# VH-VL binders against q8ixk2r445to577, part 297

Target 1, 133 residues: q8ixk2r445to577
Amino acid sequence: FFGMLQNKGLTDYCFDYNPPDENQIVGHQVILYLCHGMGQNQFFEYTSQKEIRYNTHQPEGCIAVEAGMDTLIMHLCEETAPENQKFILQEDGSLFHEQSKKCVQAARKESSDSFVPLLRDCTNSDHQKWFFK

## First folded at step 14 (VH-VL)

Design w47 (framework fv_axatilimab)
Fold by ESMFold2-Fast, scan of step 14:
Structure w47 (fold): chain C 133 residues (1-133), chain A 120 residues (1-120), chain B 107 residues (1-107)
Amino acid sequence: as target 1 above (133 residues)
Amino acid sequence: EVTLKESGPALVKPTQTLTLTCTFSGFSLSTHGVGVGWIRQPPGKALEWLANIYWRDHKYYNPSLKNRLTISKDTSKNQVVLTMTNMDPVDTATYYCARIPYGDYYFDYWGQGTMVTVSS
Amino acid sequence: DIQMTQSPSSLSASVGDRVTITCLASQDISDFLAWYQQKPGKAPKLLIYDASNLESGVPSRFSGSGSGTDYTLTISSLQPEDFATYYCQQHDTRPLTFGGGTKVEIK
């Protein structure tokens, strides 16, 4: 699958990665932003290795979660996907992070209009359900 | 400041169609992520969600009432209209419109409400 | 549909009291819960969203807590203007659903 990765629980919010410096593509947090339909910063690829790849800038980034953290950050992709970069997109739309055994959930950041994807215990919440458009 | 105000008939007869208008100020439905919803409250009872409309015309309806409800907007007039067909005495309630921030589903500013009585 | 059960249906309290009201969801709503205050003859007013985020302009004596299926609204020192009916609402999954309300009455 590839395209804009949308949240079922929010109206028209997509995975978004807009690094401040295009020459420093990794290390920043993935956010959720209003879907604009133009691809670019919202265009992701779900691979056979269970990676969520970001190819708008080079080198290609892969979404990862560092040990003990709940935020999704951009790392460099590797030839063989490490466990912290593997997400299972399930039939019900859940996005399961194998290493932590948690699910990706849309969440508000600190009482603001900003949203981010975070790891949380898996529930049947619409905010934990995702689809490509 | 954000304000919303409901308008429509105070009395409707069974089987008729109800049309309610929400007129608002202090925000626009052309603003990214903003929506307006309709909620009703029968006398002495709990709140019941009816329908939401967002920027870009995203619409959601309560499935229990979906075949009776239509929600629309006129962005240039700052208005949202709810139409409900085949009114019944059990639909007697105060009807509220309310703003929804940032593509979410909670309501941060509410209109004063308009009472609609359904009787013959 | 997600069912929201509030308890108690009503309570009596005095100015200065600590008041707690609870809201139980029939399934895990992942913290997507809002609390509203409604005074007689008036529209509801948002107090809290995402279980614990205090809406701007709402007094700090109001707080929300909980997770999963169990949520609580607390008023740390009840004021005369706080006598009202309080409603919880899950904003996790459509259709949106509200609790039955908790009426806070003067003792």
Scores: ipSAE 0.600, ipTM 0.868, lowest interface PAE 1.7, mean pLDDT 90

Design w48 (framework fv_axatilimab)
Fold by ESMFold2-Fast, scan of step 14:
Structure w48 (fold): chain C 133 residues (1-133), chain A 120 residues (1-120), chain B 107 residues (1-107)
Amino acid sequence: as target 1 above (133 residues)
Amino acid sequence: EVTLKESGPALVKPTQTLTLTCTFSGFSLSTHGVGVGWIRQPPGKALEWLANIYWRDHKYYNPSLKNRLTISKDTSKNQVVLTMTNMDPVDTATYYCARIPYGDYYFDYWGQGTMVTVSS
Amino acid sequence: DIQMTQSPSSLSASVGDRVTITCLASQDISDFLAWYQQKPGKAPKLLIYDASNLESGVPSRFSGSGSGTDYTLTISSLQPEDFATYYCQQHDNRPYTFGGGTKVEIK
């Protein structure tokens, strides 16, 4: 399924990726931003390989977490999804990252009014619940 | 400067409907990420969250009171209205409205509160 | 609903004392906790959000700490204007719930 990936805990915040350069769409952190409802930089596809794919620019990116890190970074997609790019969208809305065994949580970035998705121990937090709109 | 002020009746009879208005300045509910909530405090007791409304008319209600509560806004007047049906003496409390920043659910600026007594 | 248990319900302290107030959640609230100060007859004022972030304009003697289910508000050196009731609030899951309050009184 596909669309804007929205957080249950933060009212009207969506996964957002806005690379500064059209020719370099990988290597930057995924953020959360107010949902604008227009797709574009907030449009993602959840694939049968458990990828969260960014389809707005080319080459297509896949969200990944590097070993030992808790931030979500855009990487290039591969024919066979590596473990660090697999997220299981659970029935309860949790996004479970297979490699780390942690869940994606909406979090404030360093005492600012900016928000980012981060890996945290899985809880029943509304901030760990996600849905496509 | 951000200010909020509650207005409404000080006395309500059992079974009546309570209508409270929050009038604010220094911010707008047309600003993305901002909301206004209602919280009450019975005399000598803890605070209890009632309802929130946000910039795109997103509304949330305390499930224990949901069938009694309606929240609405008039963005052009900088007002939020809470309606609570079938008032009971246990609903006697000071009612506050407060601003919510960033689409979150903590309250950074509060009105002075308005005391509502429910009695015959 | 997430239950917030605040302790102690009241304490007596003198100016210059270190005061600590504890807030326990019935489940992991992932640092989504705020602290408020309320003086008699007045509305609450926000002190801390997201467990440890100090609200703009709040004196540095106030600090928040903790994680998971266990959170603490500390006043490092109590001032005369700090005698008040303090409340914690979880802002993780709806309905958002408050602790019972801690009244800080003059000794």
Scores: ipSAE 0.488, ipTM 0.846, lowest interface PAE 2.5, mean pLDDT 89

Design w49 (framework fv_axatilimab)
Fold by ESMFold2-Fast, scan of step 14:
Structure w49 (fold): chain C 133 residues (1-133), chain A 120 residues (1-120), chain B 107 residues (1-107)
Amino acid sequence: as target 1 above (133 residues)
Amino acid sequence: EVTLKESGPALVKPTQTLTLTCTFSGFSLSTHGVGVGWIRQPPGKALEWLANIYWRDHKWYNPSLKNRLTISKDTSKNQVVLTMTNMDPVDTATYYCARIPYGDYYFDYWGQGTMVTVSS
Amino acid sequence: DIQMTQSPSSLSASVGDRVTITCLASQDISDFLAWYQQKPGKAPKLLIYDASNLESGVPSRFSGSGSGTDYTLTISSLQPEDFATYYCQQHDNRPLTFGGGTKVEIK
């Protein structure tokens, strides 16, 4: 399925990818931002390979977490998804990163309105629950 | 700069409906991410969350009280209204409205509170 | 529902004392914890959000710490205006829940 990937714990915050340089689409951190309903930088696809794809630009990006890190970074998609790009969207809304055995959580960054998705130990937190809208 | 003020009846009889109005200034519910919630406190007891409303008319209710509560807003008047049906003496409390920043669930500015006594 | 347990329910302290109040959540709340101060007859005032972020205008003698299920509010040097009841609140999961409060009284 596909759409805007929204957090249950925050009211109306969506996965958002808006890299500063349009010629360097990969390598930057995924953020959370107020849902605007226009798709574009907030439109993601969850695939049968358990990828979260960003299809707004070519080549397509896939969200990944590098070994030892907790931030979600945009990488190039592969024909066969590598383990660091696989997320299981579970029945309860948890987004489980198989390689690290951790869950994606909404977390505050710099200011009260600045949030990012990070890997954290899995809990029953509403901030670790996600849905497509 | 941010202020909130609760208004409503000081005395309610059992089985009646309570209507409380929160009037605020220094912010708008047309601002992205902002909300207003209602919290109550019975005399000498802890705080209890009731309901929240946000800028795009998103509403959340305490499940224990959901069938009794209605929250609404009038963005042009800077007002949020809470209605609670079938009042009982155990609902005697000070009722507060408070601002919620950025789609979160903590309360950064509070009204002074209005005491509601439920008695025959 | 997430249950929030505060310890102690009350304490007596003198001006200049270091005061520590604890808040225990029945499940991991991922640092989504706020602390409020309430003086008699007054509305609560936000002190701290996200476990350790000090609200603007709050004196630096107040600090929050902790993670997972165990959180602490510390007042490094108690002042006369700090005698109040303090409440923790988890802002992680609906329904939102508050601790039972800790009353800080003059010794």
Scores: ipSAE 0.639, ipTM 0.880, lowest interface PAE 1.6, mean pLDDT 91

Design w5 (framework fv_axatilimab)
Fold by ESMFold2-Fast, scan of step 14:
Structure w5 (fold): chain C 133 residues (1-133), chain A 120 residues (1-120), chain B 107 residues (1-107)
Amino acid sequence: as target 1 above (133 residues)
Amino acid sequence: EVTLKESGPALVKPTQTLTLTCTFSGFSLSTHGVGVGWIRQPPGKALEWLANIYWRDHKYYNPSLKNRLTISKDTSKNQVVLTMTNMDPVDTATYYCARIPYGDYYFDYWGQGTMVTVSS
Amino acid sequence: DIQMTQSPSSLSASVGDRVTITCLASQDISDFLAWYQQKPGKAPKLLIYSASNLESGVPSRFSGSGSGTDYTLTISSLQPEDFATYYCQQHDNRPLTFGGGTKVEIK
């Protein structure tokens, strides 16, 4: 699937990747932000290898979670997707991270209007349910 | 300063339709992510959520009351209107409107409330 | 629907006491819990959102904690103006649901 990856628990929040350095596209944290409907930094591709790809800039990035971490970061895509880059989008809308056996959840940062996707134990929370629009 | 104020009839007869208006200032429903919700509280009882409306006309209703509720907004007038059909004495309550920040579902500023009594 | 159960339903405490109010959700609500204070004859006032975030202007003696299904509101040193009923609300899933309330009476 292609499009803006939205959260069921938040009204009109999307996966968002906007690295601060245009010459360093990978290595930064994925955030959630109000959906603007223009694609760009909120446009993602879900591939047959269970990757969530960011194709707006070159080189293409793939969302990953490093061992021992719960934050989603952008890494370089590989010819064969490593386990830390595989997310299973399930029928109920959950995004299951294969290597950690955890689910992606919308979570609040310190400020009231700031959210990020984090790995958490899988639950039936609406904040763990995602869909492409 | 954010303020909200409810208005509508204080007395409603059984089977009638209730229409409540929330008039607010200090924010706009043209602001991305902002919403307004309605909550009621029967005398001496807990709070019960009724309906929410957000900046792009996203509307959500309590499923137990959905067939009786309609929520709408007039962004230019800073107003949100709730309509509830087929009123019954058990619907006697103080009705509140409240602001919702940032596409979430909690309420950061509340109106003073308006008491609606349903009796013959 | 998510059921929110508050305990106790009421309590009496003295000024200076530490007061703890508990809220239990029937399923994991991923920290999306708010606390409100309601004084007699007035509208509710937001105290805490997302389990532990203190609303601007709320005294630091109020704090929220918890995760999963179990959440707590604590008043570290009760003041006379804290006489009120306190409500929890899950803001994780629609329909939104509130606890039954805890009435705090000063002895």
Scores: ipSAE 0.655, ipTM 0.883, lowest interface PAE 1.5, mean pLDDT 90

Design w50 (framework fv_axatilimab)
Fold by ESMFold2-Fast, scan of step 14:
Structure w50 (fold): chain C 133 residues (1-133), chain A 120 residues (1-120), chain B 107 residues (1-107)
Amino acid sequence: as target 1 above (133 residues)
Amino acid sequence: EVTLKESGPALVKPTQTLTLTCTFSGFSLSTHGVGVGWIRQPPGKALEWLANIYWRDHKYYNPSLKNRLTISKDTSKNQVVLTMTNMDPVDTATYYCARIPYGDYYFDYWGQGTMVTVSS
Amino acid sequence: DIQMTQSPSSLSASVGDRVTITCRASQDISDFLAWYQQKPGKAPKLLIYDASNLESGVPSRFSGSGSGTDYTLTISSLQPEDFATYYCQQHDNRPLTFGGGTKVEIK
């Protein structure tokens, strides 16, 4: 699967990665933003290794969640995907993070227009359902 | 300042089609993420969601009423129109339109409501 | 559909009282819960979204709490303008659903 990774519970919000410094691709939080349809910072690839890969910039990034944390951050991809970078896209649209046993949920950050994907206990919430477009 | 106002007939006969117009100001449905929804409230009863429309014509309907509902917008006129077919006395209610911020599903500003009575 | 059960259906209170209204969802709604205030003959007004976020311009005496299936709206010190009917709404799954309302009446 590849394309813009959209949330079922929010109308037309996509995974978005736009680091403030093009020379520092890793370490920043993945956000959700209104889908613009142009790929670029909203284009992701779901790989056979269960990675969510960001190839718009180099070096290539892979979404990860550090132990004990709930935010999705960009890490460098590895030859063999480590457990903290593995997400199982399930038939019901849930995005299950293997290492933590939690699901990715759309959540409001601070202002009414700022959303981020966060790890939460798995529920049947539409905000925990994702699809590629 | 955000304002919304509903307009349409006050009286409808059984089997007729209801058409309601929401006219708004202070925001645009060309704004990315913004939507407008319709909610109704029968006298003395709870609120019931009917339909939402967002920028770029994303549309959602209450499945229990989907066969009867059509929602549309005219972005240049700042209007949203709801059509409901085969009206019945149980559809007697105050009908509201309301703004939806940022692609969400809660309603931050509401119109005053328009009362629609269905009777013969 | 997610069913929203609101309790109590009505309550009588005096100015200065602490008022608590509860809302229960038939399934986990992941904090996507809004609260509205409706005065007689008027449209609803948004008070709270995402269970605990106070809408701009709403007095701080209003607060929301809860998670999972159980949520609470609290008015810490009831004022004359707070006599109204309050509704909860889940904004997690379509179709969107509202509670039955709680009427806060003057004693």
Scores: ipSAE 0.615, ipTM 0.875, lowest interface PAE 1.7, mean pLDDT 90

Design w6 (framework fv_axatilimab)
Fold by ESMFold2-Fast, scan of step 14:
Structure w6 (fold): chain C 133 residues (1-133), chain A 120 residues (1-120), chain B 107 residues (1-107)
Amino acid sequence: as target 1 above (133 residues)
Amino acid sequence: EVTLKESGPALVKPTQTLTLTCTFSGFSLSTHGVGVGWIRQPPGKALEWLANIYWRDHKYYNPSLKNRLTISKDTSKNQVVLTMTNMDPVDTATYYCARIPYGEYYFDYWGQGTMVTVSS
Amino acid sequence: DIQMTQSPSSLSASVGDRVTITCLASQDISDFLAWYQQKPGKAPKLLIYDASNLESGVPSRFSGSGSGTDYTLTISSLQPEDFATYYCQQHDNRPLTFGGGTKVEIK
């Protein structure tokens, strides 16, 4: 699958990667932002290795979660996807992070109108359900 | 200042169609992420969600009432309209419209409500 | 559908009392819970969203807590204007569902 990765719970919010410095493409947190339908910084690819790949810039990035953390961060893609970069997109729309056994949830950043995807215990929440558009 | 106000008939007969209009000010449904929902409350009972409409015309309905409900908007008039078919005495309630912030599912500002009685 | 159960259905309290109202969800709602206050003949007013975030303009004596399936609204020192019916609402899944309400009455 490929396209804009959209949340079922937050109406019209998509995965978004907009690093503050184009010379430092990796290492920053993935955010959620209103879906604009134009691809660009909201265009992601779900691969056969269960990666969520960001193809807009070079080098291409892959979303990862470091051990003990709950934030989704852009890392460099590897020839063989490491466990921390594997997300299983399930039939119900859940995005299951294999290494942590947690699910990706849309969440509000405290004290702001900003939203981010975070790892949380898996529930049947609409905020934990995702689809490509 | 955000305000919402419901309008429509106070009395409808069984089997008739109810049409309610929500007119609002202080925000626009042309603004990204904002929505308006309808909630009802029968006398002495709990609140029941009916339907939501959002900025890009995304519409959601309570499945228990889906085949009876239609929600629409006129962004230029700052209005949201709810239509409910085949009214029954059990549908007697105060009907509220309310604003939804940022594509969420909770209601931060409510209209005063309009009482609709269904009787022959 | 997610069922929301509030307890107690009603309580009597005096000004200055600490009041606690509980809301139980039939499944984990991931902290997506709102609390509303409704006075007789009036529309509901939002107090709290995301279980613990206080809405602007709401007095600090109101607080929300909880996680998973169990949530609590606390009024630390009840004031005369706080006598009302309180409703919880899960804002996690459609269809949106409300609790049965808790009426806070003068003792």
Scores: ipSAE 0.500, ipTM 0.856, lowest interface PAE 2.2, mean pLDDT 90

Design w7 (framework fv_axatilimab)
Fold by ESMFold2-Fast, scan of step 14:
Parts: sequence; C-alpha cells; structure tokens
Structure w7 (fold): chain C 133 residues (1-133), chain A 120 residues (1-120), chain B 107 residues (1-107)
Amino acid sequence: as target 1 above (133 residues)
Amino acid sequence: EVTLKESGPALVKPTQTLTLTCTFSGFSLSTHGVGVGWIRQPPGKALEWLANIYWRDHKYYNPSLKNRLTISKDTSKNQVVLTMTNMDPVDTATYYCARIPYGNYYFDYWGQGTMVTVSS
Amino acid sequence: DIQMTQSPSSLSASVGDRVTITCLASQDISDFLAWYQQKPGKAPKLLIYDASNLESGVPSRFSGSGSGTDYTLTISSLQPEDFATYYCQQHDNRPLTFGGGTKVEIK
C-alpha cells in the first residue's frame, strides 16, 4: 500500500515527516499533521516486510521504535528489516509493533495542539486505527 | 461569540418527517476540520448522539438511526440541516446542535435546544 | 458500542463539599472522555475534554482524572452554581456515547 496514512479517530490527521534539517533525513520524530497531500512529507509505503517506508529521499527511511521508547523515529532502511521496524497493519486498522507488542496511537503532545503517533497498549480505540488514502 | 440556534416544528405526528435547522455564527464550516453535530435528550433521560457533519462534507450517523437520518450543510448560510423520517412518540426529545472543534468528537458550544413532541 | 456508566445517579451535597463523580467505560477509551454540566432547562456546557483538560473559562475547582476505563470528575469545593446534572461522554469511538448523568442536589 502507498499513500497518506490517516487516523480514524483524529479526523483529517496524517503521518507526517518533516525534519528541521533538510540535510539530515533520519533521527527525527514522526508527527501527525493536517492531511493535505502537498509535497512529499505525508506519503509512505507499507511493504511486504511490514515496514513503513519514507521513499521521498535517498537513502530511504524506515519508521522504527527504539527499545524502551514509545515515539516513532525515522531510521535508515536495511536490506532485511530489523524487528524494531516491523509494524503489522491488521484488518481492523490497528498498527501493531511486533517487537514491543504495542499499537500505534494518535496522541496529543502535553498541553498543546500538536499530535504525534505513540506506542500504547492495544485497545479498540479509533485513535489506534489507521488507513491509507 | 460563538452561537448556535435550532429551529423546526414543536409538534410532529407519527410517521411524519422531522426537519431541523441549526443556524450559527462566530465560526464557519469552510474552516478546516470544524464540524457541527446533533444530539437529543428525551425528557428526564440521557443525551443521545445523532449525527455529525464536518467542513469537507464528512458525514457520520448513529448506526441505530442511520436509515432515518440525513445531515446536510449550507456553508454560505451558516446552516446545518437534520432530517429524520418516520417519527414515533419515543422520538419526543429536546434536539440540540453543537460545534465540534477541529479533529475531535466532543462538543464545545451548544445551541439552546428545541423541544419536539411526537403525538397524534 | 461503548457503554458509559455513571455513578452515583444522584447525590446530595452542601456548599463547600468535595464532590466526586465516576464514569466507567465498557472498554479502554484511551483518555478520550469529556465532561458536561447541564442546569435545568439549559443546554449542556463543556467542562473537560481528553479526561483532564479544563475548558477555557471553567473554574479551577473542577478537575478530571483517570485512565483506561475508569474516570472521575471532582469538584473540590462545591459552589451554589454547581448544583446541576453532570454527563460524561466518550469521544474515542463512533457511535459517540454519553453516561446516564449524575444529579448533584442541595442537601
């Protein structure tokens, strides 16, 4: 699947990757932002290796969660996907991170109007349901 | 500054169609992500959600009532209209329209409500 | 559908009392809970959203807490204008659902 990865519960918000330094594509947090489809910041590919790829720059980025963390960060893609880069997009729309056994949830940044995807215990929340558009 | 007001008939006969209009000011449904919803409350009972409409004409309905409900908007008039078919005495309630802030499902400003009685 | 159960259905209290109202969801709603105040003959007014965020203009004596399935609304020192019915609403999943309400009456 390829396109904008949109949240069911947080209406009209999409995965967005816009690092502050254009010369450093990896190492920054993935955010949620208004779905607009302009430029390339909101387009991701879900692969047969269960990766969420950011293919708009070279080398290609893959979303990962480091051990003990709950934030989604951009790492370099590897020839064989490591466990921390594998997400199962389930039929109910949940995005299950295999290594942590947690689900990706849309969440508000503390005391702000900004939103980010975070790992949380899996629930049937609409904020844990995602689809490509 | 944000205001909403419901209008429509106070009395409806069983089997008739109810049409309610919500007229608002202080915001626009041309604004990204803003919505308007309808909620009803039978006398002495709890609140029940009916339908939402958002700026891009996204429409959502309570599944228990979906076959009876239609929601629409006229952005230029700052109006949202709800129609409900085949009215029954159990549909007697105060009907509210309310604003939905961007990207959410809660209601931050409410109209005063309009009482609709279904009786022969 | 997510069922919202409020407890108690009514309570009697005096001005100055601490009042606690509970709201239980039939499944985890991930903190997506709002609280409303409704005075007789009037529309509901938003007090709290996302379980603990106080709406602008709402007095600080109101607070929300909880997580998962269990949530509470607390009024730290009840004022005369606080005698009303309070409703919780989950805003996590459609259909949106409300609790049955808690009526706070003068003792």
Scores: ipSAE 0.257, ipTM 0.779, lowest interface PAE 4.0, mean pLDDT 89

Design w8 (framework fv_axatilimab)
Fold by ESMFold2-Fast, scan of step 14:
Structure w8 (fold): chain C 133 residues (1-133), chain A 120 residues (1-120), chain B 107 residues (1-107)
Amino acid sequence: as target 1 above (133 residues)
Amino acid sequence: EVTLKESGPALVKPTQTLTLTCTFSGFSLSTHGVGVGWIRQPPGKALEWLANIYWRDHKYYNPSLKNRLTISKDTSKNQVVLTMTNMDPVDTATYYCARIPYGQYYFDYWGQGTMVTVSS
Amino acid sequence: DIQMTQSPSSLSASVGDRVTITCLASQDISDFLAWYQQKPGKAPKLLIYDASNLESGVPSRFSGSGSGTDYTLTISSLQPEDFATYYCQQHDNRPLTFGGGTKVEIK
């Protein structure tokens, strides 16, 4: 699957990655932003290796969550996907992070008007349901 | 600041269609992520959500009433319209329109409400 | 549909009292809970969103807490203007659902 990865609970918000510099493509947090429908910084690919890939800029990035953390960070993709880069997109729209046993949830960023995807305990929340458009 | 105002008939006969208009200022439905919803409250009862509409014309309806509800917007007029078919005396309530901040499901500014009585 | 059970349905308290209102969701709503204040004859006013975030302009004596299925609105020192009905609303899943309301009467 590929396209703009949208949240069911946070209407018209998409996964978004806009690195400020091509020399610093990795290491930044994935955010949620208003869906523009144009792909680019909101275009992601879900692979057979259970990766969420960002191929708009080079080098190609893969979303990861480090042990003990809850933020989604862009890492370099590896030939064999490490466990921290594996997400299971389930039939109900849940995006399950295999290593942590948690689900990706749309969340407000620390009392601001900005939103980010975070790992949280899995629930039947619409904010934990995702789909490609 | 943000202001919303409901308008429509105060009296509706059973089986008729209700049309309510929400006119607002201080924000626009051309603003990304913003929405407007409709909520009703029968006299002495709790609040009940009816429908939401968002900037990109995303529409959501309460499933218990979905066969009766239509929500639409006219962005250039700063208006949102709700229609409800086949009115019944149990639909007697104060109807509110309210602003929804950026893609959320809660309501941060409310209109004053308009009372709709359904009787013969 | 997520059922929101609010308790108590009514209470009477004196100015200066600490007031607690509880809201129970029939399933985990992941902190997506809002609280509203409604004074007689008026529209509801948003007090709190995302369980604990205080809306701009709301007095600091109001606070929200809780997680999972169990949430609380607290008024630390009740004032005369706090006479109102309070409603919780889950904003996690459609259809959106409200609690039955709690009437706070000042003695």
Scores: ipSAE 0.479, ipTM 0.845, lowest interface PAE 2.4, mean pLDDT 90

Design w9 (framework fv_axatilimab)
Fold by ESMFold2-Fast, scan of step 14:
Structure w9 (fold): chain C 133 residues (1-133), chain A 120 residues (1-120), chain B 107 residues (1-107)
Amino acid sequence: as target 1 above (133 residues)
Amino acid sequence: EVTLKESGPALVKPTQTLTLTCTFSGFSLSTHGVGVGWIRQPPGKALEWLANIYWRDHKYYNPSLKNRLTISKDTSKNQVVLTMTNMDPVDTATYYCARIPYGDYYFDYWGQGTMVTVSS
Amino acid sequence: DIQMTQSPSSLSASVGDRVTITCLASQDISDWLAWYQQKPGKAPKLLIYDASNLESGVPSRFSGSGSGTDYTLTISSLQPEDFATYYCQQHDNRPLTFGGGTKVEIK
């Protein structure tokens, strides 16, 4: 799978990685933003190693969650995906993070139009359902 | 200033189709992330969600009524239309249209509502 | 469908009183909850979204709190213009569902 990773609960919101400095694309938080349909900062690849990979800029990044944290951050991809970078995209659309045993959920950040993906206990929430388009 | 106003027939006979139009100003359905929904309220009862439509023509319907509902928009006219088939006296209610911000599902500005009575 | 249960269904209070209205969801809605105020013969008005975010123009005496399945709307010092029915709405899952309403009468 590859494309824009959209949320079922938030209409027309996509995974988005838009670091403030184009020369430092690793270590920043993944956000959710209105889908623009052009790929670029919203283009992700789901790999056979269960990675969510970002290839738009160099170096190539992989979404990860640090132990004890709930935010999704961009890290360097490794030859063998570590557990903190593995997400199981399930048939019902949930993204299950293997290391934490939690699911990726859309959540409001600060203002009414600002959203981020976070790890939360797995529920039947529409905000925990994702699909590529 | 955001305003919405519902229009349509005040009286509908059983088995007929109801068509309601929401005309709005102060925002556009060409604006990224914005939507408009329809909610109804029978006299003395709670609010019931019917359908939503968003800027890229994403449409969602209440599953209990989806075989009877059609929602559409005319972005250039700032209008959203709801059609409901096979009206029954139990469908007597005040019908509201309301704005949805940022692809979410809460309603930040509401029309005044239009009362629809279904009787023979 | 997510069932939203509000309590109490009605209450009577004096001006200046603290009023608390409760909303219980049948499953975890992770803060995706809105509160509306509806005066007789009028459309609902948004008070709070995402459990605790106060809508612009809403008096600061209104506040929302809670998490998971249990949420509350609080009016810290009831005013005469607060006579109304209050509704909660989960905006986590389709179909969208509303509570049964709580009617607040000022004594």
Scores: ipSAE 0.655, ipTM 0.883, lowest interface PAE 1.5, mean pLDDT 90

